VH-VL binders against Tricalbin-3 (TCB3). Designs and how they scored, part 37

Target 1, 208 residues: Tricalbin-3 (TCB3), of Saccharomyces cerevisiae (q03640r272to479)
Amino acid sequence: RVESTTWLNSFLSKFWVIYMPVLSQQVKDNVNPQLAGVAPGYGIDALAIDEFTLGSKAPTIKGIKSYTKTGKNTVEMDWSFAFTPSDVSDMTATEAREKINPKISLGVTLGKSFVSKTMPILVEDINVAGKMRIKVEFGKAFPNIKIVSLQLLEPPLIDFALKPIGGDTLGLDVMSFLPGLKSFVKNIINSNIGPMLFPPNHLDINVE
Below, E stands for the ipSAE of ESMFold2; O stands for the ipSAE of OpenDDE; V2 stands for 0.75 times the mean of E and O plus 0.25 times the DockQ between their complexes.

## First folded at step 27 (VH-VL; framework fv_iratumumab)

Design la (from j6 with heavy chain H53Y D101N; at its last fold request DockQ between E and O 0.02; V2 from the best seeds 0.00; counts 0 for: pae E 5.9 > 2, placed apart)
Fold by OpenDDE, look of step 27:
Structure la (fold): chain C 208 residues (1-208), chain A 121 residues (1-121), chain B 107 residues (1-107)
Amino acid sequence: as target 1 above (208 residues)
Amino acid sequence: QVQLQQWGAGLLKPSETLSLTCAVYGGRFSYYYWSWIRQPPGKGLEWIGSIDYSGSTYYNPSLKSRVTISVDTSKNQFSLKLNSVTAADTAVYYCARGSYNWEGSYGMDVWGQGSLVTVSS
Amino acid sequence: DIQMTQSPTSLSASVGDRVTITCRASQDISSYLTWYQQKPEKAPKSLIYAASSLQSGVPSRFSGSGSGTDFTLTISSLQPEDFATYYCQQYYSYPITFGQGTRLEIK
């Protein structure tokens, strides 16, 4: 069954604003320990996430396929989604003005010698698209939502850019290493989202 | 390259507890699922369970009541305990690393050498 | 549980032959299937991920195809080192399950 996305996008927008701070902290708490002690290469001695927020614009649901028989007090849906925080074409002027942009800052430690320095690198132009299975478990009284379970149906398309915002490069051409760094970052992302969202795994969010 | 080395008792009596440990060399826990698989003599493979670096466990329902998998990140080790063993638990037990790649593809790409566990009265 | 059924259970072939092994899932598992090779007294070795993605170091004579419920492992030209037992494995849902195996023997 094909459903309208209007109400869902409205709900998702509200949920997104509430959940984003939690997600931001979780990302930092989980990813930075993984990055500790790992040298990305290309003259980079260390990498850390200094700031992480995906902003106030929620992913957009472009299509929904719902299933009628999914179990007791459960609804299952397949969503096609896109996350394009830089795209304001679907926003009013006021919404665009009040929008909080994503801010992801990476701390990159460079060291050619015994002296190392850390410089910030921004993640920009984030674009994500994919298909996700959503399973909603309802509480005792419909339509109270208890648990939302997320699972990717296919590998999502993830794209972003890296931009140094200054710092002492110690004579290194940081720009020449960005492609490698980008690949490294993608690998880190995949290493985290894979076990979390790809079959047979899923992410459960308690909404109750 | 990453290697898994496993050890534990190979001969048990019925009702005893099977205990095996797998150590990871040359790699990290953070990105992987760590699994136990067994293979009875002359038979196929059976997944026992998996654990991630955070301690989240996933068990085969057929063994869930008797199985415990744990991880010690400080030692880069994970372990299997199987209670109340019977002759049916006689098998070669393997530890393995479950990996996801960029495409979301999953497989057990690194395996231990295997441990024969025989349950006999 | 998802049952994985391989065909045939055993197969005899000669060096140079084209060999095909099939695996059927009891339900739609998309492409979440991995093929393994196991030689006697050795641990299994992963060959193909996601039904068709050949892993690094695996000879190009190996290929995988299929989606949904029916999958195929093909060896275009059998080599002496290819005689082994092959397993399919689904990771669509827990519990993870394997096919019963296909033993490939020399004719």
Scores: ipSAE 0.261, ipTM 0.743, lowest interface PAE 1.5, mean pLDDT 88
Fold by ESMFold2, look of step 27:
Structure la (fold): chain C 208 residues (1-208), chain A 121 residues (1-121), chain B 107 residues (1-107)
Amino acid sequence: as target 1 above (208 residues)
Amino acid sequence: QVQLQQWGAGLLKPSETLSLTCAVYGGRFSYYYWSWIRQPPGKGLEWIGSIDYSGSTYYNPSLKSRVTISVDTSKNQFSLKLNSVTAADTAVYYCARGSYNWEGSYGMDVWGQGSLVTVSS
Amino acid sequence: DIQMTQSPTSLSASVGDRVTITCRASQDISSYLTWYQQKPEKAPKSLIYAASSLQSGVPSRFSGSGSGTDFTLTISSLQPEDFATYYCQQYYSYPITFGQGTRLEIK
């Protein structure tokens, strides 16, 4: 069974405007310490997130599938979701004009000592899609919620493009760095999400 | 290419501690989870436990009181310790790698060569 | 614990045959299932991950299908090197569990 998602997406869109700046700062605050003192390779000596905003366009829930064969005191749902913060094809002309675009800039440092230089690389064309299983376990005072369990049902699509800025100024072959940098970024994302949400792992939120 | 090499004592007496080490060559130790699996002669596979890159351990409930899996990240090694062995612990023991990577295989994609451990007295 | 049950336990077949092995989970595991091939005295080798995705370097005659509780491994045209024992494994939740194995022999 597939359920309508219109109400949920309307709710998410309204709350995203308020919470997006907080989420954006949390990513920056949590990831930059992981990057400190770690060289990506390919002639890159340091990497940091200089700017990070996810933009005003919220993630979209594409579908909800509820299961009738759940256990006692539990409800299970599968949510299909997408996050395409640069795509305007599902927006009105007014919404597209007022949209705050995502901006993610990586500071890539080349060289050491007094001659080091930092080059910005933009992360663009973000496309995230996936399926998540939500399990709700109810407490003794029905319908009070006890635990919400989250788990990704499959490896998510996570795709993006890297656009270097000012590479010509340094006289380096920056195109040789991009495949290594993209792989490094993918590994950082996977290392943060995998232990939380990829099977056999799952995230429990205790509501009681 | 990535490969796993394992070693440890192959003959034990009852009540001794089984100790095996697995070393990772030609690849990163981070970004993976590391598992021990055993197979009694002529029988099927049994998962013993795993350790993820954050240091969290997960054990088969049938063995959890006796098993310890640990990591030495400075040497790219992980180890299995199984206390108080009996003849029922006789098996080939494998170390294996699992991946969380978008482009990686799930399950155990790289395996060690196997170590036969015999418990008798 | 999630129990994985394979059928048949053993199977005899000839080169060129189409072979089907099934695996049933005791509860819904979505598509979190891996198929392994194991030859005597060797470590298992991953064939299929996520129930239906072919592992790199595995011949296209191998295929997997299923979701939820019922899963199938198919070899479309059996080759001499395919005689081995096959295992399914769920990785939906801890503890990780394997099927009991299906031994595929030469008729």
Scores: ipSAE 0.069, ipTM 0.621, lowest interface PAE 6.1, mean pLDDT 81
ESMFold2 (binder alone), look of step 27: mean pLDDT 90; pTM 0.928
ESMFold2, fold request of step 28: ipSAE 0.048, 0.038, 0.068; ipTM 0.612, 0.618, 0.607
ESMFold2 (binder alone), fold request of step 28: mean pLDDT 89, 89, 90; pTM 0.925, 0.925, 0.928
OpenDDE, fold request of step 28: ipSAE 0.186, 0.027, 0.026; ipTM 0.696, 0.604, 0.583

Design lb (from j6 with heavy chain D52N S54G D101N; at its last read DockQ between E and O 0.50; V2 from the best seeds 0.00; counts 0 for: pae O 2.9 > 2)
Fold by ESMFold2, last read:
Structure lb (fold): chain C 208 residues (1-208), chain A 121 residues (1-121), chain B 107 residues (1-107)
Amino acid sequence: as target 1 above (208 residues)
Amino acid sequence: QVQLQQWGAGLLKPSETLSLTCAVYGGRFSYYYWSWIRQPPGKGLEWIGSINHGGSTYYNPSLKSRVTISVDTSKNQFSLKLNSVTAADTAVYYCARGSYNWEGSYGMDVWGQGSLVTVSS
Amino acid sequence: DIQMTQSPTSLSASVGDRVTITCRASQDISSYLTWYQQKPEKAPKSLIYAASSLQSGVPSRFSGSGSGTDFTLTISSLQPEDFATYYCQQYYSYPITFGQGTRLEIK
C-alpha cells in the first residue's frame, strides 16, 4: 500500500534529523574503544574513526508486508528498507542542496609505534538494504503501544567504497590492504548488530 | 578449525550440582553464542541455555530455576551448572557454538564431543 | 514457545532411494532452521543451515527447502553412510527447540 509507506517515510525522515547526530556520536563512542585494543591485520597496525556523521538523508521503507494471524494484542509486519545517504537520485534539486552529506573518515596507521604513519581513508557510497520483522505489542487502550520488537529477517546487504587520501605521497601501495580493511569493517558491523538484531536475538524497545 | 572440548564429573547423586566446562580452541567469542544441549539416552535433543560474549544469558524455562551458564573470556571457556539434580537429568550433555556471522554459515555449527552424566536413582 | 514436529518418526529405505523428511514449526520462523545428522555415540552434525543452505563438506545429495512453518530435508540418492537420525532445529527465537528426530533405517 503506497499511502502507508509515504506517511511512514515522512515520519522517519523527521525522526532521523532529530536523532542522527546522537546516533553518529554513539557509533564513535562505542566503536573506537573496540578498535583501540586491536590491530586489524592486513598490514594495518591501528584503525580509528576520525569523523562520523550519517548525514540528513534517512533510511527509506520500500515495502511493508503485514500478517493477519497475529495474536490478540500484537501486530507483525515485515519492512523492506534501504539506506543510501549519499544518493540524490530520488531527491529534488532543493532537497539535494539542503542535504547534510555523510562524512566518515578512518585513520589508518601503518608501521609500529616508533615509525608509524597514519593516512585517512574515506568511507563513501554507503548502501544498506534489508528486511526487518517488526512486532508491535499494544497496551490496554488501542493504539497505546507497549513494546516494539525488531529482528532481521535475512542477512543485510552492506556495501561501501573505501577511498584513500594521500596514499601516493607516502609511497605505499594502498590498494593492497583495502580488501582486508573492508572485510574488517564489515566484521565490526556484524559483531555489533548481530547480537542485537540477528536471530535468535531481537531488540525490544519499551515505549512505556 | 574451531574446536570445542568439554569435561566435568560424569556420576552424580541426587541433589548434587552438575558442573561441566567447555574450552574453545581457535575461535573468538564475538558474534557467537555458546550453548549447552542435552540428550537423555534414547531420546531427543533439549536446549538448556545459551550465553553471549557480553554475558547475556537465556535459559530453557523448564530449567531456569536450577541452571547457570557463565563465561571466562580469559581462558576461552564457558561452563554449565545445574543444581539439585535427579535421575531425570541423566543425559549426554553437549556444548555448542551458535553464530550470528551472516557472511558465513549461521546457527549452531560446532559441537563438543559430548559428556555422559549419570544421576543415580 | 515454538514446537517443532518431524514426520515421519522412523522410516526404512534402500540404498539409492530418494528420502524426504518434513519438519513443521508451530509458528512462522522465516528460514531460521538447521537440519542435523546424528550417528550413534556421536554429536550432531550440521547439514543444512538457513533452511536451504548446504553446510561445507556436506554431499550435494542433501538439500533443504521451505520457509515459514513447513520445511523439508531431501536425500536424492541414499548412501550407506546416510543411515542415521535426523533432527530439525529452529533458531528464530529463544527458547531454541528441536524436532523429535527421524530415524532412517536400512531396508
Scores: ipSAE 0.610, ipTM 0.808, lowest interface PAE 1.4, mean pLDDT 85
Fold by OpenDDE, last read:
Structure lb (fold): chain C 208 residues (1-208), chain A 121 residues (1-121), chain B 107 residues (1-107)
Amino acid sequence: as target 1 above (208 residues)
Amino acid sequence: QVQLQQWGAGLLKPSETLSLTCAVYGGRFSYYYWSWIRQPPGKGLEWIGSINHGGSTYYNPSLKSRVTISVDTSKNQFSLKLNSVTAADTAVYYCARGSYNWEGSYGMDVWGQGSLVTVSS
Amino acid sequence: DIQMTQSPTSLSASVGDRVTITCRASQDISSYLTWYQQKPEKAPKSLIYAASSLQSGVPSRFSGSGSGTDFTLTISSLQPEDFATYYCQQYYSYPITFGQGTRLEIK
């Protein structure tokens, strides 16, 4: 069954604002240790996330497919979603004005030892789309939700731009390695979300 | 080249606890799931369970009550414990690395050498 | 649990033969299926991911097809080193399950 997404998007918007600070910290705490000691190549000695926020605009649910027959105290549905923070077509003028834009900054260290320099690179023009299976486990009393389980049904489409904003390149051509860095970042994203969200795995969020 | 080396007791008596450890060389725990699979003599493969670097575990329901998988990221090792063993637990036990690619494809691409565990009275 | 059933359980073939092994899932698993090859006293080796994606280093004579519930592993021209036991494995949902295996022997 195809369900309306209006109420869900409204709820998601409210949830997103509350959840974002938590996500921001979690990303830094979990990803930076993974990046430690990894050399992306292209003359890059180290990569780190200096700042991470996806802003105030939540992903948009574009479609819902619900399943009638699910387990005891569970509801399963498939969501089509898109995350395009720069898209304000579904926002009022006031909402658009008050919107907090994403801010993701990467620290790219070039060189080694006393010659090393760090270059800030911003991630911009984020565009994500995908399909997810959502499983909701209800608590003792319906409609209280206990656990929300997330799983990707297919690889999400992820696009973004990289923009250097400073730093000493040590003679390196920044434009020459940005495409490679972009690919590296995408690989890091996939390497992290894959084990977490692709079958047979799923991410369980305790909301109780 | 990533290699898995496993070790542990090969001969057990009924009711004892099976304990195996798998060490990862030349690789990282990040981005992978680490699995245990067993194969009784002359039989097929049975998935026991998996763990990621964060400690999240997934167990075969048939063994869940007796199985514990743990990880030590500081040593690049993960372990299997199986309590209350019986003759039915006699098998070659393999540790393996489960990998995802960007397409969401999953497979166990690196395997340990296997450990024969025999349970006999 | 998702049951995986392979066919046949065993088969004999000659070098140069075209060999086909089938695997059926008890429910729709999309393309979340991996094929493995196992030689005696060795650990399994992954051959094909996502039902049809040939892994690096695997000869092109190996191919996989199928989606949903029916899957096929094909060896276009059997080589001496291909005699082994083959397993399909679903990773659509836990618990991960394997087919019972197909033993490919020399005729």
Scores: ipSAE 0.111, ipTM 0.673, lowest interface PAE 2.9, mean pLDDT 88
ESMFold2, look of step 27: ipSAE 0.112; ipTM 0.618
ESMFold2 (binder alone), look of step 27: mean pLDDT 90; pTM 0.932
OpenDDE, look of step 27: ipSAE 0.036; ipTM 0.665
ESMFold2, fold request of step 28: ipSAE 0.157, 0.043, 0.565; ipTM 0.615, 0.585, 0.786
ESMFold2 (binder alone), fold request of step 28: mean pLDDT 90, 90, 90; pTM 0.930, 0.929, 0.929
OpenDDE, fold request of step 28: ipSAE 0.030, 0.027, 0.078; ipTM 0.626, 0.611, 0.667
ESMFold2, last read: ipSAE 0.104, 0.083; ipTM 0.630, 0.611
ESMFold2 (binder alone), last read: mean pLDDT 90, 90, 90; pTM 0.930, 0.931, 0.931
OpenDDE, last read: ipSAE 0.000, 0.035; ipTM 0.508, 0.669

Design lc (from j6 with heavy chain D52N H53Y S54G D101N, light chain I96F; at its last look DockQ between E and O 0.47; V2 from the best seeds 0.00; counts 0 for: pae E 8.3 > 2)
Fold by OpenDDE, look of step 27:
Structure lc (fold): chain C 208 residues (1-208), chain A 121 residues (1-121), chain B 107 residues (1-107)
Amino acid sequence: as target 1 above (208 residues)
Amino acid sequence: QVQLQQWGAGLLKPSETLSLTCAVYGGRFSYYYWSWIRQPPGKGLEWIGSINYGGSTYYNPSLKSRVTISVDTSKNQFSLKLNSVTAADTAVYYCARGSYNWEGSYGMDVWGQGSLVTVSS
Amino acid sequence: DIQMTQSPTSLSASVGDRVTITCRASQDISSYLTWYQQKPEKAPKSLIYAASSLQSGVPSRFSGSGSGTDFTLTISSLQPEDFATYYCQQYYSYPFTFGQGTRLEIK
C-alpha cells in the first residue's frame, strides 16, 4: 500500500528535533574512540569530531510502502528518504529563517613539525538518500509506539564536502589531502553504518 | 596484516565447559564483529555466535542456552564458553573477523588457525 | 532459520573446465550472501560478498551472481589450486547459516 507522507513528515520533524541531541552525543561517544590513535595519512596525525549536529531539518520521506501486520503489535514499512538540510525549497520563509543548520566539525591534527597543530575542517553540503525498512512495535494501547526499528534496504547515497576554516596549515596544501581525508571519513562511516543498519542488524529506537 | 590466534583446551569430558580464546593482532576491534564457527569432522560449518566491540552478542539459537561469548578490548581478545559439552560438540572451532562495509556486504575475512576440541568419555 | 542448499554436493572437473555451483535459500535473502573456499585442514577463505562482489586478491576467474533465493558461483577456468570445498553463507538474518558445502574434486 502506498501511503501519504505528509503526516509522517510532520511527525518526523518533531521527533527529529527531540532525538538530534541524543544522536549527536552518541556519534561523538562512539566515533571518537574509534578515531583515537588512527592516522588518516597525508600528514594528518589525528582526527576527531569536535562538533556534530545534523540541524533541525529532518529527513524527508519521499515514499512509503506499507505492509500488513507482520507480527503481534507490529507494523512494517519501507521508506524512501532524502536528507538535504541545505535545501530550503520545501520550507516557508519563516521556517527557512529559523532553521538550524548542520554543524559537523572535524579536528585535524597536523604533525609535520615538532609542534602539532590542530585545525578545524567543516563538513558541508551534506546530501543523503536511501531506502529504509521501518518496523514499529506498538505498546499495549494502540497507537502507542514503543520501539522503532530501522534497517537499510540498500546502500544509501551519501555526499558531503570538506572545508577548512582558518588555521595554520603548517605549510601543507590542505586542498591536496582533502580527497584522501574524505575517503577516510567515508571509511569511518562505512565501518559504523554497515554493522548498525544493514541486515541482519538494525537500529532500535525506544520511543516509549 | 591482521592475524587471529586462538588457544584453549582440546580434550574434554562430557559435561565439562569448553573454553577458547582468540587474540587479534595488527587490527582493531572497533570496526568488526567477532565470530565463532565450528566444523565437526567431515561436516559443514556452523555459526556459533558473534560479538562486537561494544559487547553486543548474537548467538545461534541451537546453542544459546550453553554459549557465552565475551570480549576484552584491553587485550584485543574475545572468548567462547560452551557449557555441558557432549560428543556432538566435537569439532574444529574457528574464530573469525566479520566485516561489514558501506554496501552492506558481510564476510568473515580473517580466520584463526582453528582448534580441535574432542569430547570423549 | 534460513536453510541454504547447495548443488551439487560433489563435483569432479578438470583443469580448464568451467565450473558452476548453485546455492538456494529457503527464503528471499536479497543479495546478502557470501561464498567461501575451504581447503583441507585449513580455515575457510572468503571469496565473494554480497553475492557478486569479488574480494580483493581473489582471482577474476571467480564470479558470483544471483539474488533473492538462487545464487551461483562460477569458476570460468578451473586451476589446480581451486580444488576445494565451497560454502555459501547467508547473513540476511540471524542465525547465520551455511550451505552444506560443495566438494570440488579433480577428475
Scores: ipSAE 0.027, ipTM 0.652, lowest interface PAE 4.0, mean pLDDT 87
Fold by ESMFold2, look of step 27:
Structure lc (fold): chain C 208 residues (1-208), chain A 121 residues (1-121), chain B 107 residues (1-107)
Amino acid sequence: as target 1 above (208 residues)
Amino acid sequence: QVQLQQWGAGLLKPSETLSLTCAVYGGRFSYYYWSWIRQPPGKGLEWIGSINYGGSTYYNPSLKSRVTISVDTSKNQFSLKLNSVTAADTAVYYCARGSYNWEGSYGMDVWGQGSLVTVSS
Amino acid sequence: DIQMTQSPTSLSASVGDRVTITCRASQDISSYLTWYQQKPEKAPKSLIYAASSLQSGVPSRFSGSGSGTDFTLTISSLQPEDFATYYCQQYYSYPFTFGQGTRLEIK
C-alpha cells in the first residue's frame, strides 16, 4: 500500500520526535550497566556510553507486504525499513536546517593502572536496513487486538564508523584498538537485539 | 579459537539427578547463547534447552519440569541438571555455543566433546 | 512444535558423486536452518547456517539452498571423509528441533 506507507511514515516522523529522547535514555540506562566492570581488551580498561541521541530523523518504512489470514484471527505483515539518521539527501532545506543530528559518544579508557586516559570516540554514519515480520492476533471480538508479535526476518544491515576525538594519545594506540572496539560494539548490539527479535526469539506485546 | 570442554558423572541410577558442566576456553563467554543437546545411542539429536545472554532460559517442553540450565560467569561455565532420570535419559549429552553475529553462525557452531550418561538399575 | 523431516533416511553413493539431501519443515521457518555433519562417536559439526551460508573451514563442495519449508544440502563431489550422518535443525522458534538424520554410506 503506497498511500498507507506514506501515512505511516508521516506518523512515524511525528512520533519519533516525541519518542526518540525516551528511547535514547533507555539505551544508555540498559547498556551502560552491561559495560560496567567489563574490559573489552586491546588495552581498553573501561567503556561507557557518554552521549546517546538518535536524532530527529525517523526510520523509514520502505514497503509493506501483507499475507492472507492464517487461522482466521491473525494478520501477518512484513515491513522493510531503513534508518539513516545523518542523511539529509531526502530532506528539504528547512527540514535539514531544523534537524537534530544524531550524537553517539563512547568514553574509552585506555592504558593500565598507573597511566590512564579517557578518550571520546564518536559513532557516526549509522545506516540500518532490515525486514520485520509483524503478526497481529485478534481477540474474540474483532477488531480487539490480543497480541502483536515482532521478529526480524533476516539479519539487519548495520553499518557505522568510529571516529576518535581529542586528548593526548599516541596515534598508534588509537589505530590498534579501533577494529576490536568495532567488533565489541557489534556484539553489544547483537546481545541486546538478539534475545528480543532474532529467531528463535520474537517480541510479544500483549494488548489485553 | 573457541573450545568447549564438558564433564560430569557418566553412570546414574533411576531417580538420581544428572549433572553436567561445560567450560568455555579461548573466547568470550558473553554475547552468545549456550545449549545442551542429547543423542540416545544410535538415534537422532534432541535439543534440551538453552540459556541466552542476559540469563533467559528456554527448555524443550518435554523436559521442562525436570531440567535446569545455569551459568557461572566467573568461571566461564554453564551447567545442566536433569532430575529424576530414567533409562530413557541414557544418551550422549553435548554442550554447544550459538551466535547472533552476522559474520558467524546462528546455529550451534562450537560443540563440546560429548558425555555418555548411562542410567541403569 | 516445528517438525523437521529429512529425505532420504539413508543413501549410498560413491566418491565423486553429487549428493542431495532434503529437509522439510512443518511450517515456514524462513531461512533459519542449520545443517550438521556427524561422524560416529563424534560431536556434530556445523556445515551450513542460515540455510545457505557456508560455515568457516567447511569445503566449498558443500552448499545449501531453500527457504520457507523446503531445504536442500548438496555435496558436489563426494570425498571419502564425507560419509557420515547429516542433520538439519531449525532455529526459527523454540523448541529447537532436528530432522531424524540422513545416513550417507559408501556403495
Scores: ipSAE 0.012, ipTM 0.569, lowest interface PAE 8.3, mean pLDDT 80
ESMFold2 (binder alone), look of step 27: mean pLDDT 90; pTM 0.930

